# VH-VL binders against o27280: the designs that were tried, part 270

Target 1, 266 residues: o27280
Amino acid sequence: MDSMNVPEVLEIKRIVEESESVKTFIFSWDFRREVRPGQFVMVWDFRDEKPMSVSLIDPVRSEIGISIRRVGEFTDRVHGLSEGDLLGIRGPYGRGFELMGRDILLVGGGIGMAPLAALADEATARGMRVDALVAARTADELLFLDRLEAAGVNISTCTDDGSCGFKGFAHERLLTLEENHDMAAVCGPEPMMFQVMRILDERDVPAQLSLERYMKCAVGICGQCCLDDTGFRVCAEGPVFWSQELSRVREFGRYRRDPAGRRVPW
Below, E stands for the ipSAE of ESMFold2; O stands for the ipSAE of OpenDDE; V2 stands for 0.75 times the mean of E and O plus 0.25 times the DockQ between their complexes.

## First folded at step 11 (VH-VL)

Design Sb3 (framework fv_cemiplimab; at its last look DockQ between E and O 0.01; V2 from the best seeds 0.00; counts 0 for: pae O 9.0 > 2, placed apart)
Fold by OpenDDE, look of step 11:
Structure Sb3 (fold): chain C 266 residues (1-266), chain A 119 residues (1-119), chain B 107 residues (1-107)
Amino acid sequence: as target 1 above (266 residues)
Amino acid sequence: EVQLLESGGVLVQPGGSLRLSCAASGFTFSDYAMTWVRQAPGKGLEWVSGISGSGDYTYFADSVKGRFTISRDNSKNTLYLQMNSLKGEDTAVYYCAKRSYYEGYFDYWGQGTLVTVSS
Amino acid sequence: DIQMTQSPSSLSASVGDSITITCRASQSIRTWLNWYQQKPGKAPNLLIYAASSLQSGVPSRFSGSGSGTDFTLTIRTLQPEDFATYYCQQSYSTPYTFGPGTVVDFR
């Protein structure tokens, strides 16, 4: 049996308050176990288990960060934890982002910036030029701005209420940006990603998008995260997909399945 | 059943030192953060110190920082509070309390032990 | 450090009354607020956690509400055993801090 599938009980080394609803939990990590931006881990609070994206990868400090948005009972409990408390972590799982070219565009919405922040670190470390479009409902929900800026990322912001940057949605802001890139990485609300993908396709910019679906096993067995028609398992074939792959996924941007397997429209 | 039993509270002179102990039972001791809370006679509750389950992380109130140390022996299911440079204002009943794993509240308390600092 | 305040410092009530105690934090603590009851010569007992969650075994006449900086503890139909001192405590960040307490005594 692969030890990767056994949760390791790890202490929370640090907690970073990213916003009112988002915290980043820092853990020591043995980098003999490789982790890539875009991959996820299963976080276990000894009662329940949820998939979470890795938002920080620091081989120098031998640390990883997991950013978690407070959205329900599980995350409520996790947000109640303190430094020194324990969590179970297993993984990483899934397909991460692939970096291509010299110029990369990141488009993120809300907590979707989590994996993109990690990708930004890697891209800049590799000497790539990184532009990031960071979207949120309001200014106080914009994530990782200081971190991205410190890394040398060129940031554009947009907010639904116009409290920071462009007033409007990410795809609307993207339309005002005419510069093309060698590739794009996208993560956020699925309706956002759907619109962004369409624009990028029209511009012939290769794009990778990270999907979120209900996951249970994380190892491609249970089928809870299967996408209709294609049979793609988000935990195995994803969560990062190329736009060409997602073009085959009829449900993308339209609906998802809830834990009971019911179709829920976006 | 969860049980916490404090001991070590005695009369001590100002400037003196004292170590309190808390014996825990009824739960997996090493999985939970522990805390000391004190209460001066006729006064309210004051959080004093906390320690993570592993003992790797310790926290203190400003009023005791630099004077008190907190530690634990998970093999003995025992929590300690080493109090140095004691002052009159340190006179209080000292409670040992278990912190809930998820919710951050103190769900179980000991009966307390009285520390009196007086010349 | 986060400072906690309570109001009132004391109140007198009768059996059967409904009373409300307020707690305020110097900054937002979201919902990381707990309520304790303490009787003379005894250790505190947890009543409410996470601002509004009732601890197991605590009567339903106890309820908590609030978020951010302002919180309330309500006791409906006060019983003889409810006369005690009540403390709020923030568990948002260390150092943890308690309110000064509210004494509920007989009228």
Scores: ipSAE 0.013, ipTM 0.525, lowest interface PAE 9.0, mean pLDDT 92
Fold by ESMFold2, look of step 11:
Structure Sb3 (fold): chain C 266 residues (1-266), chain A 119 residues (1-119), chain B 107 residues (1-107)
Amino acid sequence: as target 1 above (266 residues)
Amino acid sequence: EVQLLESGGVLVQPGGSLRLSCAASGFTFSDYAMTWVRQAPGKGLEWVSGISGSGDYTYFADSVKGRFTISRDNSKNTLYLQMNSLKGEDTAVYYCAKRSYYEGYFDYWGQGTLVTVSS
Amino acid sequence: DIQMTQSPSSLSASVGDSITITCRASQSIRTWLNWYQQKPGKAPNLLIYAASSLQSGVPSRFSGSGSGTDFTLTIRTLQPEDFATYYCQQSYSTPYTFGPGTVVDFR
């Protein structure tokens, strides 16, 4: 654990193209540094450093997979890398998901399916029943479907444009699913997560939601990842929160903050 | 317009082999799992086998596991069912069906092809 | 394997009637239940998926409900084209299984 806060330089072992905009970078990993679904890592390209989702946790092969969506200059540079190229990885950080019961619902939007895919692997390995609602803007952006299906996950899909599955938002699809679950795990765009949380709360389904906020230190010192009303640090007390914890957070689902700390509507 | 056209159904002896084909058009074939469903004369529907869009994952009913093989050629938009060690209980109309996008229901079906297994 | 049953096995009705077909699973399949219509000599057609979601192009007189083990297909204001056999099918776990069918005949 002495090396958690110093990037370890690792060779990209394999690259999986998940979609036109999402790649999974696979590295050898020493699992004496335990990684839990829902924790994050900081990826360093020797110029800049960003938090990224872990989507594959494979202790048998000693591998982790980090799924990265191309959204800006940093991620464009990382997407240009090849197998054999180097990246720095520090972590893992944060609080991961906790499994309970025998039946779990996963609700993922876009790249938010990445930590949920890792959680699905753990849940199915424990013999849990797993349902997944996988959402995206278009069918081409639905992630991890073959992997989830092969693991025995029951999949529902929705797309904003209706190109595959239900046409509409994840919370609208969820309303047509009257399933009783022991818990839910939710990750995706914050407006989606807010709407999904409301439905799950009404159904009395315990839910854990994974938030994203601007991060600098990743260890809870700088305060850049704090939430209004509670002072929760996403990098330390989260990124995974129970719905009860988030019910006290005024900003959740209503606005976000830019890097300068200004309120910006979702 | 989605079209599925099965072929290859014939009379065959018990213990014999037969290969069914299904030609697909009107959709991006490689995006969708494909399925074989059969219906014995005067009986209900029985799911037989499925294959993922890429072809990497295959699934079988217990009644045919070890005897049937499913495959696809995405360059030819064609689904196949190889049936070996045929039994009288395999007599049925075999339908090719397009699966919904990973949700396990079958939104488009072919006309079916009749396989008869008898002495 | 998950066993599916249907009630009734056959049903006589007139145009304009409202009818109900019941499907039961041997264990919970949550909402992973689909309904198909099949006319003689034809392939099945999907009506409803995920217990209650209406397939595109299917008239609104068809509706589905239920979760867990008990499911219902309802046809309101029966039309001449609705006389057919109806099957339920679970898509919760492989092997996917169908109910034995319900024949809806003209009275």
Scores: ipSAE 0.028, ipTM 0.572, lowest interface PAE 8.4, mean pLDDT 86
ESMFold2 (binder alone), look of step 11: mean pLDDT 93; pTM 0.938

Design Sb4 (framework fv_cemiplimab; at its last look DockQ between E and O 0.01; V2 from the best seeds 0.00; counts 0 for: pae E 7.1 > 2, placed apart)
Fold by OpenDDE, look of step 11:
Structure Sb4 (fold): chain C 266 residues (1-266), chain A 119 residues (1-119), chain B 107 residues (1-107)
Amino acid sequence: as target 1 above (266 residues)
Amino acid sequence: EVQLLESGGVLVQPGGSLRLSCAASGFTFSDYAMTWVRQAPGKGLEWVSGISGSGDYTYFADSVKGRFTISRDNSKNTLYLQMNSLKGEDTAVYYCAKRSWYEGYFDYWGQGTLVTVSS
Amino acid sequence: DIQMTQSPSSLSASVGDSITITCRASQSISTWLNWYQQKPGKAPNLLIYAASSLQSGVPSRFSGSGSGTDFTLTIRTLQPEDFATYYCQQSYRTPYTFGPGTVVDFR
């Protein structure tokens, strides 16, 4: 078995409080192991293991960041960790985002901004013009705004309650933005991504979307993350998909399978 | 003002045991990893051990692994170093040091406490 | 473990001189390198962190540079209080390790 499949036990170098529910954990990283925005790693707290997107890729400092939202028992334990504590990390896995063109649009919702923040850093470093539509339920849940601004990203915000920026959902805000881009990268709640994808398709903007599904093995073997009818494995063929690929996925934006394999609606 | 005060350094026979303490003040103790660094007479600095902010994870230099244990009581803002099976080469001034947030440098040091291992 | 080396082990200089101390890591540590000053009978003091960042309160005549495996500490216009031993330390990964030190004394 490839060494990449063995968790490396890493010390938490620092913890960044992104919001009340989101923390970014920073680790030293050997960049002989390449990592791309949009890829994920399996995080192991020596009890359980969960897939997490990489939100920071810094080859200069030889470190990566993993942003984790507190949503359950595993993440509760992880959020209880301190500087100097250890986590197991294996990967990276999956297909990341591809950059093309000169102008890129990022559309992110909630923790979905995690992989997009990493993508923004790469895009701006390449000299691309980056526009980011950042969505959240409330202002205090908007992620990475200062970081994005510092990178030179043009930010537009929207919140469900109107506490910051446009009052409404991401796809509604997108409809008010008339500029076209060479490509778009989207990550967030699946219903949001579904609506955003439709708009981008109508505008003939190539789009990549990052899906979230229950992942167990991360290596395309167990089938837990398999999408119905297509056979796409989110951990292998994804998590980043082109809109054309997702157009073939009937369940997209409609339902998912829970850890027990049951169909549950979004 | 950050202050670190070591104590417990004394003369001990080879094979003996000793526990050092470091009282910390002036910062949120539980948020930071702590470390012990020692310096033998006339020699350089040697990293000995570290402990995470929570105390759940500990790290040791190979020279002391299996003999030393590091612990902390965050309710008392105190760091400890339990030294067992002491050897002559463990003779040194032992410094308690605060590790910085994320960068891993030691921005504050105690005055040190002298441990002498001799028959 | 990451081994640290320093050069020279000792040097003699005069007040007003500019001196450079080098530190080398056995593998790349990016910029996770710190410099300390220690005077006899005293605890070390942090001078530089992250290879080139000056610690608060440290005179600007101190500077650090380097990345990867090779690092330098420079002291411009050496002052009487600068005669001491200087140590580099990697904070890339545990176990943390120090260089053997460089003694800077009067010529």
Scores: ipSAE 0.036, ipTM 0.631, lowest interface PAE 3.0, mean pLDDT 93
Fold by ESMFold2, look of step 11:
Structure Sb4 (fold): chain C 266 residues (1-266), chain A 119 residues (1-119), chain B 107 residues (1-107)
Amino acid sequence: as target 1 above (266 residues)
Amino acid sequence: EVQLLESGGVLVQPGGSLRLSCAASGFTFSDYAMTWVRQAPGKGLEWVSGISGSGDYTYFADSVKGRFTISRDNSKNTLYLQMNSLKGEDTAVYYCAKRSWYEGYFDYWGQGTLVTVSS
Amino acid sequence: DIQMTQSPSSLSASVGDSITITCRASQSISTWLNWYQQKPGKAPNLLIYAASSLQSGVPSRFSGSGSGTDFTLTIRTLQPEDFATYYCQQSYRTPYTFGPGTVVDFR
């Protein structure tokens, strides 16, 4: 764990444009530092440091991929980098997804598909049956469809504007899908995850959810990633939680926090 | 205060039928899955059947599948268990229980109603 | 169906003793394991949910541990009101099966 607390400076080996707003940055990685789907890394551009989800875990090529959506100053700078440029990486951190049973449902909204794409690779490698519901606002924001299809994942899609697949929200599409799964993994906007979780509870499908909170330390010390009611730190006790762990949290699904810690409506 | 009150347990003959009721109060009934758990005299607890908050999904133990049905009337805050083709092995105290959201444990239980199946 | 077993089936203990009860699932249930206490003539009461989380109002002398297939309930400094039957129960997948129970009696 000592080596995980200090950023390692790594060269960007490849850049994959996943959409207009999302790029995957691929680095060589020594897999003695184990990485599991749902864990995150801190990405340092020598000016600022932000948590990012691992979307590719490829021990055959000794590579990891980090998918980054352009949403602000830090991510704009990173999106401007080229192959051969350097980034600092520390991690991985957090608790990843646990696979159980034979049949798994993945529900991903937008960039939330990134850790689920990594999970899909692990699940299919174990011989599990994988259904994925891939949700976005528009067709051009649906992520990883070709990769999921090549892995043998059964894909359903929805878009808010109806430009691809079902027109509507992820939870509305979920109501029209098969109900029998041993578990689900859910990642995306917290309001979407809340609605999806209520349907999964009705169907008695155990669910793991990945939460995003503002982070600085990534090892559970600074408190920036805490949940209101439990004191859970997303970086230490999460970011992946079973639904049982979240049912008593007043904050889940009601608001988000800005970088200063103030409550902001979804 | 959450309360669950079972009723309908009586002596019935083998092959007979019986309907149990559970009146619920003190919580928003339609938000929660409900269950029936039974306990034969001198024996442990056995989960029998469950129903989702909406009533759209029902589940049964293998020992009762095809013989029992479960239903709810959310307008009356009432859970039902229809028991058909009763056998001696169905003799038990039947408890109504409330399931917690997302966590799957049974946090509130009724007092139970005794069903005796005997010739 | 997920089968649950408990050990021991019964035990005798004195007030002040520490006791442990074990529960095993036939397949992994992660932390979807609950513990209940039942006294004669009463309905069961929830003690512990999610393997290790203490239900509100339950004394801190109760604790639970485990994940996967093997789970433990521990009662420290046993009190007169703790003589009862204890059940584990999995809530991962229907049917939500109970263990056969452990009777804790006076010595």
Scores: ipSAE 0.076, ipTM 0.624, lowest interface PAE 7.1, mean pLDDT 86
ESMFold2 (binder alone), look of step 11: mean pLDDT 93; pTM 0.935

Design Yb1 (framework fv_marstacimab; at its last look DockQ between E and O 0.82; V2 from the best seeds 0.00; counts 0 for: pae O 3.4 > 2)
Fold by ESMFold2, look of step 11:
Structure Yb1 (fold): chain C 266 residues (1-266), chain A 118 residues (1-118), chain B 112 residues (1-112)
Amino acid sequence: as target 1 above (266 residues)
Amino acid sequence: EVQLLESGGGLVQPGGSLRLSCAASGFTFRDYAMSWVRQAPGKGLEWVSAISGRGGSTYYADSVKGRFTISRDNSKNTLYLQMNSLRAEDTAVYYCARKSHYGSFDYWGQGTMVTVSS
Amino acid sequence: QSVLTQPPSVSGAPGQRVTISCTGSSSNIGYGYDVHWYQQLPGTAPKLLIYGNTNRPSGVPDRFSGSKSGTSASLAITGLQAEDEADYYCQSYDWSLSGSKVFGGGTKLTVL
């Protein structure tokens, strides 16, 4: 599709301040271009282009929302924009989450809650029971709690510093939750996702996990998003993978690669 | 407290079928994944099959895949194993086991003996 | 033929220390999956002894301990007692196998 390969310039319709470091940018969207939770778009600020997860999918208002954490030069520039300013959007790209069964666990760390918030809306709309484990370093970084509560999601929280909820890591809190689920969806820092995946594997809970990798083309041609040993391209075969697919990937949870191909620790 | 009671074992000819049951009590059954684990006479433990707490996912060891079907009825707190096309190597004590949140088998039944011979 | 390798037997005198090894691979213990240990007294069902590599359920004496390093795990029993005579199994998860729950072949502990 020609339209998906060229950025469409869109006006920022609304900005929602999710935290000190996270904003959601809302755009009008023509839903003839279907978008699913777990897919991503490339956001272009007329200078650089970065992949971002869709956090809001609202066909009734014809809107999508893109949640962006301020982490560097590109995101600093985007956070400085106002309603009415322009951004380029191309996509959506990638494989989204697949819902199954009647009972789902969401495990999100930091900005990783963004695609899971979109998934929670879809799951509750289908009448599924939704439990969410929302993790962050501090209480101020816990995302989407009010939105999830309003949707009827059962929330557990954890923070590294103990400022809200369980003190510790998401996988440690997960071990204290008694209920088995039909499936799980996981997104967040890759070391967290690895530990959570291991626990879910051992519990016999099928899990889908959303990965982040360096991306250039977003359509699977350039190879910049390839995973070691498998050749899976995050932008084409992912970003959402089943846990059994990721188990074959040596680098998952261990290290990442920079644009020059050098190994760097998580 | 937690109790698991297997039944349905017996003597069966090769190629035959048998259905095992496991009655559970003392815990919220639907919240726990369950497994069948078997032990041939004088031999070690072998995991056979697992089912998620709500029954949406099932798993099988390669040795039984396509022949055995695990199921559960959460309204009756009962786990089942339908065993078809039985072979001599399926002869074992079959244990019902509860999967803990750490992935261990924290509670076991006493087992039911299945003998496949002609 | 078990995915996890244990010695078939070990022995020790009362009061001594014994160790039971459990050797796996990069697709199970070495990948990061937990190791659990079970004690099976003669004629009985297995009983959980150690879970999550090192944790003891309530009622398990502290002379039982577990450890994990690299692709291997160990169960140590100190202050060996006659009641410890049993079969011991390690168990883990292996992502490379269909069904994926794997037990060691078992170790018979004899108290001399």
Scores: ipSAE 0.637, ipTM 0.850, lowest interface PAE 2.0, mean pLDDT 89
Fold by OpenDDE, look of step 11:
Structure Yb1 (fold): chain C 266 residues (1-266), chain A 118 residues (1-118), chain B 112 residues (1-112)
Amino acid sequence: as target 1 above (266 residues)
Amino acid sequence: EVQLLESGGGLVQPGGSLRLSCAASGFTFRDYAMSWVRQAPGKGLEWVSAISGRGGSTYYADSVKGRFTISRDNSKNTLYLQMNSLRAEDTAVYYCARKSHYGSFDYWGQGTMVTVSS
Amino acid sequence: QSVLTQPPSVSGAPGQRVTISCTGSSSNIGYGYDVHWYQQLPGTAPKLLIYGNTNRPSGVPDRFSGSKSGTSASLAITGLQAEDEADYYCQSYDWSLSGSKVFGGGTKLTVL
């Protein structure tokens, strides 16, 4: 087995509080192990293991960041950790985003902004113009705004309650934005991504979308993250997919399978 | 007022080439994707090609792929369609159309006639 | 053969209601892509009539209405007038055709 599949025990170097429910954990990283925006790692707290997106890639400081939303027992434990504590990290895994063109649109919802923040850094470093539509239920759930602004990203915000920016959903806000981007990267709630993808397709904007599924092995063996009909494994062929690929996935935007394999609607 | 004006149409022999232009005014040209749509005499509308606002992405119908090239010069507010290896079935009025934010074509030119005949 | 199917012709008397259907498939209308409608008067360029399934651009009378259900869309014209005599086209997007914009075959509306 490749050494990358063995969790490396790493010390939490720094913790950034992004919001009330989201923290970014910073680790020293050996960049001999390449990592791309859109890829994920398996985080191990010595009791359980969960896939998490990489939200920061800093070759200068030799650091990566993993943003984690507090949503259950595992994340509750992780959020209770402090700087200097240990976590197991294995990876990275999956297919990341590919940058194309000169102008890129990022559309993110909630914690979905995590991989997009990393992508924004890379895109801006390459001299690309980056527009970001950042969506959340409320203003206090909007993520990475200061970070994106500092990177030179043009930000549009959208909140369900109108507490910040456009009142409504991301796809509704998108309809009010100019359509001159060379490509788009999308990550967030799947219903959001579904609506956004359709609009982007109609606009002739190539789009990549990052899916979330129940994931266990991360190496394409267990099949827990397999998408119906296509046989795509989110951990292996994804989590980043082109819109054309997802167009072939019947369950996309409609349902997912839970840990028991049951179909559950979005 | 948004205006689109096509030019460059005419009579050409099979296998020949023709370049169409569309001059745009009344809006920020680079902010909109543009398309060519054609209509054969007495027939319906057929989408031909599209280009993103900044020109980074191009799309073609299968019927013209490899023969037609769409481009734009945003400094001149002009859309182009280079048509090579023209066929009789390419005979049509060619419209340039602006794509709206909803994905529809909200503005159309008056069209330019292309006739491919020996 | 058009990807979207329309009746070749429809007719109605002034003041009547007429409906033009647009039938697609699971790869276009049924997939959730919006349907747009265009009016083409004789000898003129097409004009946007309905966008986003149900919306009217400025200047389009409210007697024109659009709807969408399942794999089909419909354009309804109430209070038919002589000036409504034209060709009508539905348009959508199909992911299975190399990401092509697709038009219906068009419907010729005759006002009797």
Scores: ipSAE 0.057, ipTM 0.649, lowest interface PAE 3.4, mean pLDDT 93
ESMFold2 (binder alone), look of step 11: mean pLDDT 92; pTM 0.946

